Miniprotein binders against q9bqp7. Designs and how they scored, part 219

Target 1, 240 residues: q9bqp7
Amino acid sequence: VPQNWFPIFNPERSDKPNASDPSVPLKIPLQRNVIPSVTRVLQQTMTKQQVFLLERWKQRMILELGEDGFKEYTSNVFLQGKRFHEALESILSPQETLKERDENLLKSGYIESVQHILKDVSGVRALESAVQHETLNYIGLLDCVAEYQGKLCVIDWKTSEKPKPFIQSTFDNPLQVVAYMGAMNHDTNYSFQVQCGLIVVAYKDGSPAHPHFMDAELCSQYWTKWLLRLEEYTEKKKNQ
Key: E = the ipSAE of ESMFold2; O = the ipSAE of OpenDDE; V2 = 0.75 times the mean of E and O plus 0.25 times the DockQ between their complexes.

## First folded at step 21 (miniprotein)

Design Qh30 (at its last look DockQ between E and O 0.49; V2 from the best seeds 0.00; counts 0 for: pae O 5.3 > 1.5)
Fold by ESMFold2, look of step 21:
Structure Qh30 (fold): chain B 240 residues (1-240), chain A 104 residues (1-104)
Amino acid sequence: as target 1 above (240 residues)
Amino acid sequence: SPELAKELVQSVEWLLKEVEELLRMGDLWYAAWMARMAVDFALDTGDPELIRRVAELLVRVARIAGRPELVEEAIAVFEELARRNPDPEIREIAEEAIRRLREL
């Protein structure tokens, strides 16, 4: 249980459509400063078991691929993920959709994989947008805020080649989503809030992506775990 | 080394504990994902008792979730396990898990 609890939701805000909301999704630029990012906090607070398992996975990959092969593999996975996110931003943005785009960006197994999910996505309010928790002092860059099957969600898009290539990001992805949610709900750049999360795992071979919906209750439970990680990070920084 | 083998076993046991917590929270999809990961690392131990424990947990998670997609993913894990593992005892654990999953 965290020593200094803070609510994930903001009672002064609504998650319902508003006629005054802009028609173009928000894209707040990320401005790094002294405060830590969500991913930094999570990386710095991994349990000893998470660290051990991640290192073991890395050594297995290095044995299979060689050191240079592993570096190329991880770089390629990162590039494919980046291109996937760029394609989704283009697909979900009205201005990007009206503009001719690189068809190689739009022709991938990952894009095919998410088609059935995208038909249930509407009301896009933010894309690739920075969030900052004004009180807890952490920052992040969320992928998407949109309605999924009628529920406004922070949506995180993940790529997978089966098995998942970066175990750390997979272990803590629900914490990442709720941390972004809490930050957005208390960020002065946003006038609305989000109570649900969605993690979408897309597959390189085009197989149907798997959605993981997180309702408000589940988000609250993960939020408690995020607060513990943030508290642990703060204590470690104090002792260094 | 013997010490690294013990640490791996303890880390797999930690994963099992995390899966139980995810079940308690009602996050069945993430519980299934983490259980599949536990199977992958349990194979590195070569410990049939531990592999059986993680296999039974994954089957239980899939049963509780009641989603065909999670059952299919679990079956795929055990099919790969049976295909690649030379130990007949480990292959039998996988085959039993597949039989149980297909009856769901």
Scores: ipSAE 0.745, ipTM 0.883, lowest interface PAE 0.7, mean pLDDT 85
Fold by OpenDDE base, look of step 21:
Structure Qh30 (fold): chain B 240 residues (1-240), chain A 104 residues (1-104)
Amino acid sequence: as target 1 above (240 residues)
Amino acid sequence: SPELAKELVQSVEWLLKEVEELLRMGDLWYAAWMARMAVDFALDTGDPELIRRVAELLVRVARIAGRPELVEEAIAVFEELARRNPDPEIREIAEEAIRRLREL
């Protein structure tokens, strides 16, 4: 049990977002501060087993691609992910805010992959928006808050070159999602609450993306795990 | 390298244990994900018996989860495995897993 237990859901906020679809999604800028990001907390608190698996994967990839090839591969994966998020932000943003859609950004297998998911996405409330948990002292940048099949979710978009989740991206994805949910639910910049999460894995070859829906119960379970990771991070930082 | 193969086997064995724990906890999504990852590592070992064990576990996870999406994901994993693998034994394992998944 976490020593510093804090609820994922805010009882002071209505579970029903006010029916007025915000005309414009929120985009709160991430402030550079001493507060750790969700990503930093997760990276610094990986288990020995997770580190081992990642290192083994890395070694295998280096054996296959060489060291320079692996660096190039990693850089390319990162760039593809970035472009995909930029394309999604463009797609999910209101048309009036659409800067000249770089048609090249939309012509990706990843965008093709998520088309069937995007059909079920509506009521976009936030895109690439910063969240801060003031009490638990962490920050994050969430990809999207929208309704998926009529349920308001924090949506996290992931890219995979193979129709298989990459080891790097998926171990802590549920923790990342609930961390964003918990922060948003207690961030004063937001007037609404989320109870669900959605992880979408997009594939480079355009094969249908896989949606991983997280209901409120599952989110609560992962929230406990997140709190433990946050405590571990805090303890490690005190010892440094 | 033989050393890498041993380490991969150890990784798979760890993943199998984690999947069982996740199943016990009712974390079926994460169980399915770890099981899929275990398949990838098992394939790199080329050990048919290890691949079989992982395949069986993934099928079991998909069955327990009862979610069509997880079943389809598992099918896709094994279809790709069957397509890419020249080893008849591994192909048979993949095809059997697909058959079992389609029966769900």
Scores: ipSAE 0.024, ipTM 0.433, lowest interface PAE 5.3, mean pLDDT 83
ESMFold2 (binder alone), look of step 21: mean pLDDT 84; pTM 0.807

Design Qh31 (at its last look DockQ between E and O 0.91; V2 from the best seeds 0.73)
Fold by OpenDDE base, look of step 21:
Structure Qh31 (fold): chain B 240 residues (1-240), chain A 104 residues (1-104)
Amino acid sequence: as target 1 above (240 residues)
Amino acid sequence: SPELAKELVQSVEWLLKEVEELLRMGDLWYAAWMARMAVDFAMDTGDPELIRRVAELLVRVARIAGRPELVEEAIRVFEELARRNPDPEIREIAEEAIRRLREL
């Protein structure tokens, strides 16, 4: 049990989305401060087993691609992910805010992959928006808050290359999602709360993306794990 | 190195525990994903018994999940396992897993 227990859901906020569908999704800028990001917390609190698995994967990839090939691969994966998020932000943004859609950004296997998911996405409330948990003292940048099949979710978009998925991007994803949920639910910049998470894994070949829905119960379970990781991070920093 | 092999086995054992926890949590997709990863790492050990355990777990996860896509992905993993391994015992494990998955 975490020593510093804090609820994922805010009892002071109504579960009912206030009927004002904001015509424009929120985009709160991330402030650079001394506060750790969710990603930083997760990266610095990986288990020995997780580290080993990633190192072993890296070694296999280097053996197959060479060192330079692996660097190029990693760079390309990062770039593809970035472009995919930019494309999604463009798609999910209201038409009036759509700068000239770079049609080239929309012509990706990843975008094709998520088309069936996008059909079930509505009521976009936030895109690429910063969240801060003031009490637990962490920040994050979430991809999307929207309704998926009528349920308000924090949506996290991931890219995967078949047949060799990038393990780093998916291992702690449930923790990342609930960390964003918990922060949002207690961030004063937001008037609503989220009870569900959604991880969408998009595939480069355009094969149907895989939606991983997290209900409130599952989110609560992962929230406990997140709190433990956050405590571990805090202890590690006190000892440095 | 013997040390690397030992660490790999330990990592697979950890993954197996995580899969069981994910199953208990009801996170079937993530359980399946982690089980597939466990199969991939178990293959690197060359230990037939470990491979068998991971294979059985993946089949169980696929059965519980009841999603055709997960079943097909699991089949592909074992087809590759069967193709890459000259060890008849490992091939048999993979083929048996495929048979079980096709019966779902």
Scores: ipSAE 0.554, ipTM 0.793, lowest interface PAE 1.2, mean pLDDT 87
Fold by ESMFold2, look of step 21:
Structure Qh31 (fold): chain B 240 residues (1-240), chain A 104 residues (1-104)
Amino acid sequence: as target 1 above (240 residues)
Amino acid sequence: SPELAKELVQSVEWLLKEVEELLRMGDLWYAAWMARMAVDFAMDTGDPELIRRVAELLVRVARIAGRPELVEEAIRVFEELARRNPDPEIREIAEEAIRRLREL
């Protein structure tokens, strides 16, 4: 139970587009490095069990691939994720010019995987955009804010390789989404709010991506868990 | 190693608790994903009672979700468990889970 509860939604804001909203998606630069990011908070507040399971998974991968093989695997997963996000930003932004490198990445299995999802995405309001919660004092960089099947969502794009998922990226995905949502809803750089979340899991082999929709009620339940993690983080920093 | 085995059992028990919480929240996809993970780690314990509990939970999650892709993913997890495990008790747990999932 959080000691200091704060609402995820801002009653002073609408989740519908204003007539005067810009036609170009927002891309707020990440400029603050003195306050914690969502991902830092989550990494620093993992339970002992989460840490143990991640270490066990790591050791199993090292046994299979070798130490150097595991480092290469991890680096490649990170690079593929970065390229995937760059390609999606280009696809979803009409002003983004596709580069030769981006066009090659655009033909990846991950991009094939999300094609059916992209058909249902419209009204893109933000891409790769910073969010800050000034009251709760954390920042993040969200992937996308757009309508999915008519519902305005914070959308997070994830990559997956079956059958060997990268466990760290999946445990706390919903907390990451709601933390971005709460920050955006209270960030003066944004004139609107979002009440729903979408996590899209894309597959390397091009298999149809899974869209995981989170309605406002589910987001509120995950928000409570995020507040507990942020509270734990704050307590750890006080004791250092 | 004995201390690591105890921590593994404790961590699988933690996963079971997390799956139950996800079910209460109504997040059936994450509940199924975490239940599949629990089966994978429970297999490393070699404890048939723990494996049976996790298997029953995954079958229950798949039934509640009512989604064919989650049933198919659960079947694949149990097919792998049955193929890789020499313990006949554990193989029977996996095969029974597959039979239950195919009747959904």
Scores: ipSAE 0.782, ipTM 0.901, lowest interface PAE 0.7, mean pLDDT 86
ESMFold2 (binder alone), look of step 21: mean pLDDT 84; pTM 0.803

Design Qh32 (at its last look DockQ between E and O 0.31; V2 from the best seeds 0.00; counts 0 for: pae O 7.9 > 1.5)
Fold by ESMFold2, look of step 21:
Parts: C-alpha cells; sequence; structure tokens
Structure Qh32 (fold): chain B 240 residues (1-240), chain A 104 residues (1-104)
C-alpha cells in the first residue's frame, strides 16, 4: 500500500466536457521543467526481475540477429511506432499536421489493424497532449482522449509484432495510462476528467487490433500500483 | 551459469506472481498475455517443473477468461513449445495443456 494515497478522480469535475465546446481537440504543449515524466518514473523504478528479463530478451535477440541486426530491428520498431502515432493523429484531427503527410504514413498493417476500433471512437477531446499532476509532481504526454463505445477514455496506441512483444512496454503500459489519467484529472488545463482507459494493441500483419478496456475499478487498482512506483522514485531522488 | 539459472527461475516466479495479481484484479487479457510471456521464459530455463507450473497457470487464465481468441492463442503457444523442444517431458506438458484447452 502507498504511504501517501491520493485519489485518481477529481470530485470537482464532470466526466463530460461541455458539449458546446469547439470540436478542435486539445493539444497542450509539454513544458520543460524539473518534475519527472511518467516514462522516467517507470524506467527508474523497474524491479530487478523486470531488468533481468529485459536483458535476457535482448541477449536472445542479439544471438539471433547479431548486434547490428538487433540495433536495426529496434530502430525499425520505433520508426513504425512513430509513423503509426503520426497517422492516427492525422486521422483523428480535423487539421492536418504541419509536417508533410506521406501516403505511406497511412499504408501500414497497423492502420488496417485498428480500423474496426476507430469506428467505435468518437468525440475526440485531446491528441498528443501534455498533462501535469501538480500535487504529485509528474508530467506526461498522452496519445488521445476520446469516447470509445460511449465511454470517455484516455487512449494509448501500441504496436505489436506477434508473438514477440517488447517486454518493457508490456509490464508497465497500464500504469502509464492511469498515470496520464490521474494527471489529466488534476490538471487546470482541462475542464473535464476521464474514468476509463483504453489500450489499443495494433498488429503489424493487419490482424484486428485488441481494444483493452480498463473500467474505473480496474483503473483504480492500477493507480495504486502507479502511486507505489512514484513513491519509490521520489524516495530514490531524495537519497541522491 | 548457476547464478544466471537462479535469477531466471526467480524472475519467472515473479512473473507468476504478477499473473496471479492480474487475475485477482480481473484483468484477464493482460493476465493471459503475461502468462504467455512466462511460458517463453520458463522454456528458456528448460526446467520441466517450472514449465508445468506456468502451463497450468496459462490454462487456468484461458479458462477463466472464456474467450475463444485467448484459448486459441494459448494453444499456439503450446504447439510451438512442443515443436521447439525435443525433451519428451516438456513435449508431454505441452500436449496435455493443448488437450485441456481444447476441452474448453
Amino acid sequence: as target 1 above (240 residues)
Amino acid sequence: SPELAKELVQSVEWLLKEVEELLRMGDLWYAAWMARMAVDFAEDMGDPELIRRVAELLVRVARIAGRPELVEEAIRVFEELARRNPDPEIREIAEEAIRRLREL
């Protein structure tokens, strides 16, 4: 149990934005400051077992692909993920991005994979938007806030090459989502809150993506685990 | 090395505990995903006793979830396990798991 529990939801807020708001999604810019990001907190608080399994996986991949082959593999995975996120932002935004939009950006198995999910997504309220939890002192950059099957969610988009998942994001992905949720719910840049999370796992071969829905109860349970990681991070930094 | 083998066993044990926690939380899809990863690392160790424990857990997760896609994914995991491993004990574990999954 965390020593200093804090609620994920803000009782002063509705879970619905004002329906009369403009339809342009929020895109709050990240501000450089001294408070840690969600991803840094998670990276710095991995257990010995998480670290060992990640290193074991890396060594097996290096044996299979060679050092240079593994580096290329890792680079390609990150490039595909970046292209996927750019494509989704373009698809979900009424305004085109300032960067040149490439037709190849929209031609991927990952985009095919999520088509059935996108039919159930509506009411996009935020895209690639910064969140800050001023009380707990952390920041993040969430992918999307929208309704999924009528429920307002923080949505996180992930790519996967079955059957070899990237181990790091597997263990901590739900914690990342609830951390963003808690931050958004206590961020003065937002006038609404969310009670649900959605992790969408898209597949390279175009197979139907998995929509992993996290209701309020599940989010609260993951929130407790996030608070423990944040406490561990804070305590480590006090001792440095 | 003996130390590497010990750490791998400890890390798989940690994964098993994480899967049990996910079951308690009701996150059945994520529990199944973690259990499949645990099978992969238990296979890396090559310990039939550990593989059996993880196999039983994955079967239980699939049964509780009751989703055909998770059952089929679990079957594929064990088909690959049997295909990759010449050890008759490991092959028998995989084949028994497949039999149990098909009866769901």
Scores: ipSAE 0.779, ipTM 0.902, lowest interface PAE 0.8, mean pLDDT 86
Fold by OpenDDE base, look of step 21:
Structure Qh32 (fold): chain B 240 residues (1-240), chain A 104 residues (1-104)
Amino acid sequence: as target 1 above (240 residues)
Amino acid sequence: SPELAKELVQSVEWLLKEVEELLRMGDLWYAAWMARMAVDFAEDMGDPELIRRVAELLVRVARIAGRPELVEEAIRVFEELARRNPDPEIREIAEEAIRRLREL
């Protein structure tokens, strides 16, 4: 049990979308403060086993690609992920705010992969928006808050390269999502609450993306795990 | 290197143990996710027996979870596995897993 228990859901916020569909999704800028990001907390609190797996994967990739090849690969993966998120932001943004869509950004296997999911996405409330949990002292940048199949979700978009998935981005994704949910639900910049999460894994080859829906119960379970990771991070930093 | 191969096997075996632990804990979603990852790693190793073990575990996860979404996801994983692998043995494993999942 976490020593510093805090609820994922805010009882003061109504579950009812009281707010008129915001005509424009929220985009709160991330303020770089001394406050750790969700990603930083997760990275610094990986288990020895997770670290081992990642190191072994890295070693394999270096053996196959060489050191320079692996660096290039990693850079390309990062760039592809970034472009994918930019493309999604463009797609999910209202047409009036769409700067000249770089048509080239839309021509990706990842975008093709998520098309069937995008059909079920509506009511976009936030895109690439910062969240801060003031009490638990962490920040994050969430990808999207929208309705998926009529349920308001924090949506996290992930890219997977075939044939080798990037492991670093996959294991702690549920924790990342609930961390964003918990922060948003208690961030004063947001007037609404989310009870569900959605992880979408997009594929480079355009094969149908995998949606991983997280209901409120599952989110609560992962929230407990997140709190434990956050405590571990905090303890680790006190000892540095 | 033979050493790297052994280490990769150990990594997959660890993943399998983690999935089993997650199953025992009732964390079925995360179990399914890790099982999927284990399939990918097992595929990369090209060991049919390891793939079989992972496939069995993923089917078990889907069965225990009883969630249609997880069953459908597992089916997709094995469809992709079958599509990507020319090895008849791996294809058979994938097809058998799909059959089992459709019977749920």
Scores: ipSAE 0.014, ipTM 0.359, lowest interface PAE 7.9, mean pLDDT 82
ESMFold2 (binder alone), look of step 21: mean pLDDT 79; pTM 0.734

Design Qh33 (at its last look DockQ between E and O 0.23; V2 from the best seeds 0.00; counts 0 for: pae O 8.1 > 1.5, placed apart)
Fold by OpenDDE base, look of step 21:
Structure Qh33 (fold): chain B 240 residues (1-240), chain A 104 residues (1-104)
Amino acid sequence: as target 1 above (240 residues)
Amino acid sequence: SPELAKELVQSVEWLLKEVEELLRMGDLWYAAWMARMAVDFAEDKGDPELIRRVAELLVRVARIAGRPELVEEAIRVFEELARRNPDPEIREIAEEAIRRLREL
C-alpha cells in the first residue's frame, strides 16, 4: 500500500461533464519546473526486469543495425512518433484553427491505422495539454482528452513499427495514462473529471490500430501502482 | 545470428514468466499486453513451438479475463500473425487460437 495515498478521482468534481463542449480543446503549456514529469518518474523507476528486457532488445538491435544504425533507427522512431502526434493534433483540432494542414503529415501508415478509432472519438476537450498534480508534485503532457464510444477518456497515442513493439513505450503506458488522469482530475486548470483511459497503438503499415480501453476499476488498480512508482522515485531522489 | 536467436528465446521465456506472474496477481490487461509482446518476439524467432506456447498463454489470459474486449484483441493478434506469416504451421497455430477464442 502506498504510504502517501491520494485518490485518482476527485469527489468534488462532477462525473457529468456539465460543461458545454468547449468549442476549442484546451492546450495548457507545459511549464518546465523542478517538478518531475510522469515520464521521468516512470523511466527512473523501471524494474530490474524491465531494464534487463530493454537492454537485451537494445543489444539485439545493435547487433542487427550496428551502433550508428541503431541511433538512426531510434531517431527515426522518435521523429515518426512526433509527426504522428502533430498529425493527430491537427486532425482533432477544430477546422478553424487548422491553418496549413501539411498534407504530408496526414499521409502516414499510422494515420491510416487509427482511422477506425478516430471514428469513435468525439467531444475533444484537451490536446497536448499540461497537467499538474499539486499535492503529489508531478507534471505531464497528455495527448488527448476526448470521448471514445461515448466515454470521456484520457487518450494516449502510441506508435509501433512492424512487428517489433518499441518496448520502452509499452510497459508503463497504463501507468502514464492514470498518472495523467489523476493529475487532470486534481488540476485547477480543468473543470471536468475523467474516469477512463484509452491507449491506442498505431501501426506503421496502416494495419488497424489496437485500442486498449481502461475502465474506472482498472484505472484505480493502475493508480495504486503509479503511486508506488512515485514513492520510489521520491525516495531515490532523497538519497541522491 | 545464433546469438540473436538465443536472446529472442530468452526474452520470450522471460515474458512468459512475467505473464504467468501477472495472471496470478490478477493483472489481466497487462498480462494480455505482455503476451502480445511475447507473440511478436516469438514470431521474430520463427519457432512454431515457441509461438504455440505463447498462443496458448494468450488464449488462457483471454479466457481468465472473461472480457470481450480482451478476447477481440487476442483474435486480432492472431489474425495479424496469420496474415504476416507464410509458414503453414504458424498459420495453423493462429487459426486454432482464433477458433478457441471464438468459443469463449
Scores: ipSAE 0.013, ipTM 0.310, lowest interface PAE 8.1, mean pLDDT 81
Fold by ESMFold2, look of step 21:
Structure Qh33 (fold): chain B 240 residues (1-240), chain A 104 residues (1-104)
Amino acid sequence: as target 1 above (240 residues)
Amino acid sequence: SPELAKELVQSVEWLLKEVEELLRMGDLWYAAWMARMAVDFAEDKGDPELIRRVAELLVRVARIAGRPELVEEAIRVFEELARRNPDPEIREIAEEAIRRLREL
């Protein structure tokens, strides 16, 4: 159990959009500072088994592709992920509707893959927006906050090359989502809160993306696991 | 190497434990996702007994979830397992898992 439990939800906030809220999604800039990021916390607290499995996967890829081939593959995957996120931000931003879009950015199998998900997304409240938990002292950059099938969610977009769907997955994706959620719910830059999460796995070949919905109860359970990881990180930093 | 083989078994055992926790939490989609990962790494070891254990777990997760998309993804995992492995014991494990999944 965490020694210093803190609630994921803020009872002083509503999960309903306010009629007076701006129609343009929030995009709070990320500030580089001493406060650790969600990603850093998770990376620094991986279990021995997580590290071993990731290294085993890398070894298998290097055997298959060669050292240079693996480096090229990794760089390409990173670029494709970045372009996917850029395309989604453009598609979901009302302000981008008034400007010419780069047609190359919108044309990819990943974008085709998420089309059926995007039809169920509405009420976009935030895009590529920084969150900070002032009390627990961590920061993050969430992908999207929007309604999915009528439920306001923190939405995280992931890419996958379908022939090897597990190669690029992280074991901690749900922890990342709830960490962003908890930070947003207690961040003074936001006037609302979110109780649900959604992880969307998009495929390079355009196959229908898989949505993973996390309701409030499930998010609360993952939040407990996030707090333990954050405690572990804090203890390691204290002893450095 | 003996050390690599031991660590791989321990890591697959860890995955099995994580799947059970995800089932307890009620995260059936993520439990299925992690169980499919366990099959992949059990195949890497090549031990039919370990593969059987992870196959039983993936079938069980699909049964508990009762969702067609998870059943279909599990079937695809076992179809590929059978296709890639000449060992008749591993192929039989995969084919039995497919039969059980189709009865759902």
Scores: ipSAE 0.748, ipTM 0.884, lowest interface PAE 0.8, mean pLDDT 86
ESMFold2 (binder alone), look of step 21: mean pLDDT 79; pTM 0.743

Design Qh34 (at its last look DockQ between E and O 0.90; V2 from the best seeds 0.80)
Fold by ESMFold2, look of step 21:
Structure Qh34 (fold): chain B 240 residues (1-240), chain A 104 residues (1-104)
Amino acid sequence: as target 1 above (240 residues)
Amino acid sequence: SPELKKELLQSVEWLLKEVEELLRMGDLWYAAWMARMAVDFAEDTGDPELIRRVAELLVRVARIAGRPELVEEAIRVFEELARRNPDPEIREIAEEAIRRLREL
């Protein structure tokens, strides 16, 4: 249980769609500063067991692929993830619906994989947008805020290569989502509140992506775990 | 080495505890994902009793979830476990898990 509990939702912030253009998703630029990012907090507070398992997985991959092969594999995974996110931002942006600048971004198994999910996504409110929790002092860059099957969600897009997922980023993915949600709900750049999350796992071979919906109750439980990680990070930095 | 083996065993035990917590939270997909990962690392230990224990946990998670896609994913995990392992005890664990999953 965290000692300094803070609510995930800010009910007193009015939801007024009086923005100059409600059809244009927000894209708040990420600025480098001294405030820690969500991913930094999570990386710096991994348990000893998480670290051990990640290192064990890495060593097995190196034995299979060789050191150079593993470096190429990890670089390719990161590149494919970036391309996937860029393609999704392009597809979901109303201002870019007629832009076919990079057909290679649109021609991937991952994009095929998410097509059935995208049919259920509407009302896009933010894309690749920075969030800052102004009270708890952490920052992040979320992928998307939109309705999924009628529920407004913070949506996180993940790539997976069946059967061997890239293990480094999967232990704490729900914590990442709720941390972004809490930050958005307490960031004056945003005039709306979000209580649900969605993690979409897309597959390289184009097989149907998995939509992992997180309702408000589940998000609340993960939020408590996020607060513990943030608290641990803060205490760790006091001692350095 | 004995120390590395001990840490691997402890880390698989930690994974099992994480799966139980995810079940308590009702996050059945993540519970299944963690359980599948636990099978993979339990295989790495070579300890049939631990492999059996994590296999039973994955089957239980799939049963609680009642989702056909999670059952199919679990079956694939055990098919690969059986394929990779000539050890009759480990193969029997995988085949029993598959039988239980197909009865769901």
Scores: ipSAE 0.790, ipTM 0.910, lowest interface PAE 0.7, mean pLDDT 86
Fold by OpenDDE base, look of step 21:
Structure Qh34 (fold): chain B 240 residues (1-240), chain A 104 residues (1-104)
Amino acid sequence: as target 1 above (240 residues)
Amino acid sequence: SPELKKELLQSVEWLLKEVEELLRMGDLWYAAWMARMAVDFAEDTGDPELIRRVAELLVRVARIAGRPELVEEAIRVFEELARRNPDPEIREIAEEAIRRLREL
């Protein structure tokens, strides 16, 4: 049990998005501060087993691709992920009028992969927006807040290459989502709260993306795990 | 190295526990994902009994999930496991897992 319990949901905020669909999604800039990011907390609190598995995967990949090949692979994966997020932001943003959408960004297998998910996405409230949990003292940059099949979700977009999944980003994805949810629900910059999470795994080959829906109960369970990771991080930093 | 094998075994055991926890939480997709990963790392041990345990777990997860796409993915995992391993015991484990999955 976490020593410093804090709820994921804010009882002071209504579950019903009161406000008219904002014509424009929120995009709060991430302020570089001494406050740790969700990603940093998760990376520095990985278990020995997680670290070992990642290192073992890395070694296997290096054996297959070579060191330079692995570096190139990692760089390409990162670039593809970035381009995918940029393309999604462009698709989901109403204001990005017909500026020269780099048509090349939209022709990715990843974009093809998520088309069936995008049909169920509406009511975009935030895109690439910073969240801060003032009490628990962490920050994050969430990908998207929108309705998925009529449920308001924090949506996190992931890219996967078949047949070799990039393992680095997958272990703690549910924790990342709930961390963003909890922060948003208690961030004064937001007037609404979210009760659901959605992880969308897009595939490079254009095969249908997988929607990992997290209901309020599942989010609450992962929230407890997140709090434990945050406590561990805090303790490690006090001892440094 | 014996040390590497020991660490690998411990890590696979950890993955198995995580899968069980995910099953208890009702996160079946993530359970399946971790179970598939556990198969890959169990293969690296060369331990047929460990591979069997992981295979059984993946089959169980696929069965519980009841999603055709997860079943087909699990079948592909075991087909590849059988293809990569000349050990008859590992092949038998993979083939048995495939049979069980096709009966879902």
Scores: ipSAE 0.755, ipTM 0.890, lowest interface PAE 0.7, mean pLDDT 89
ESMFold2 (binder alone), look of step 21: mean pLDDT 85; pTM 0.829

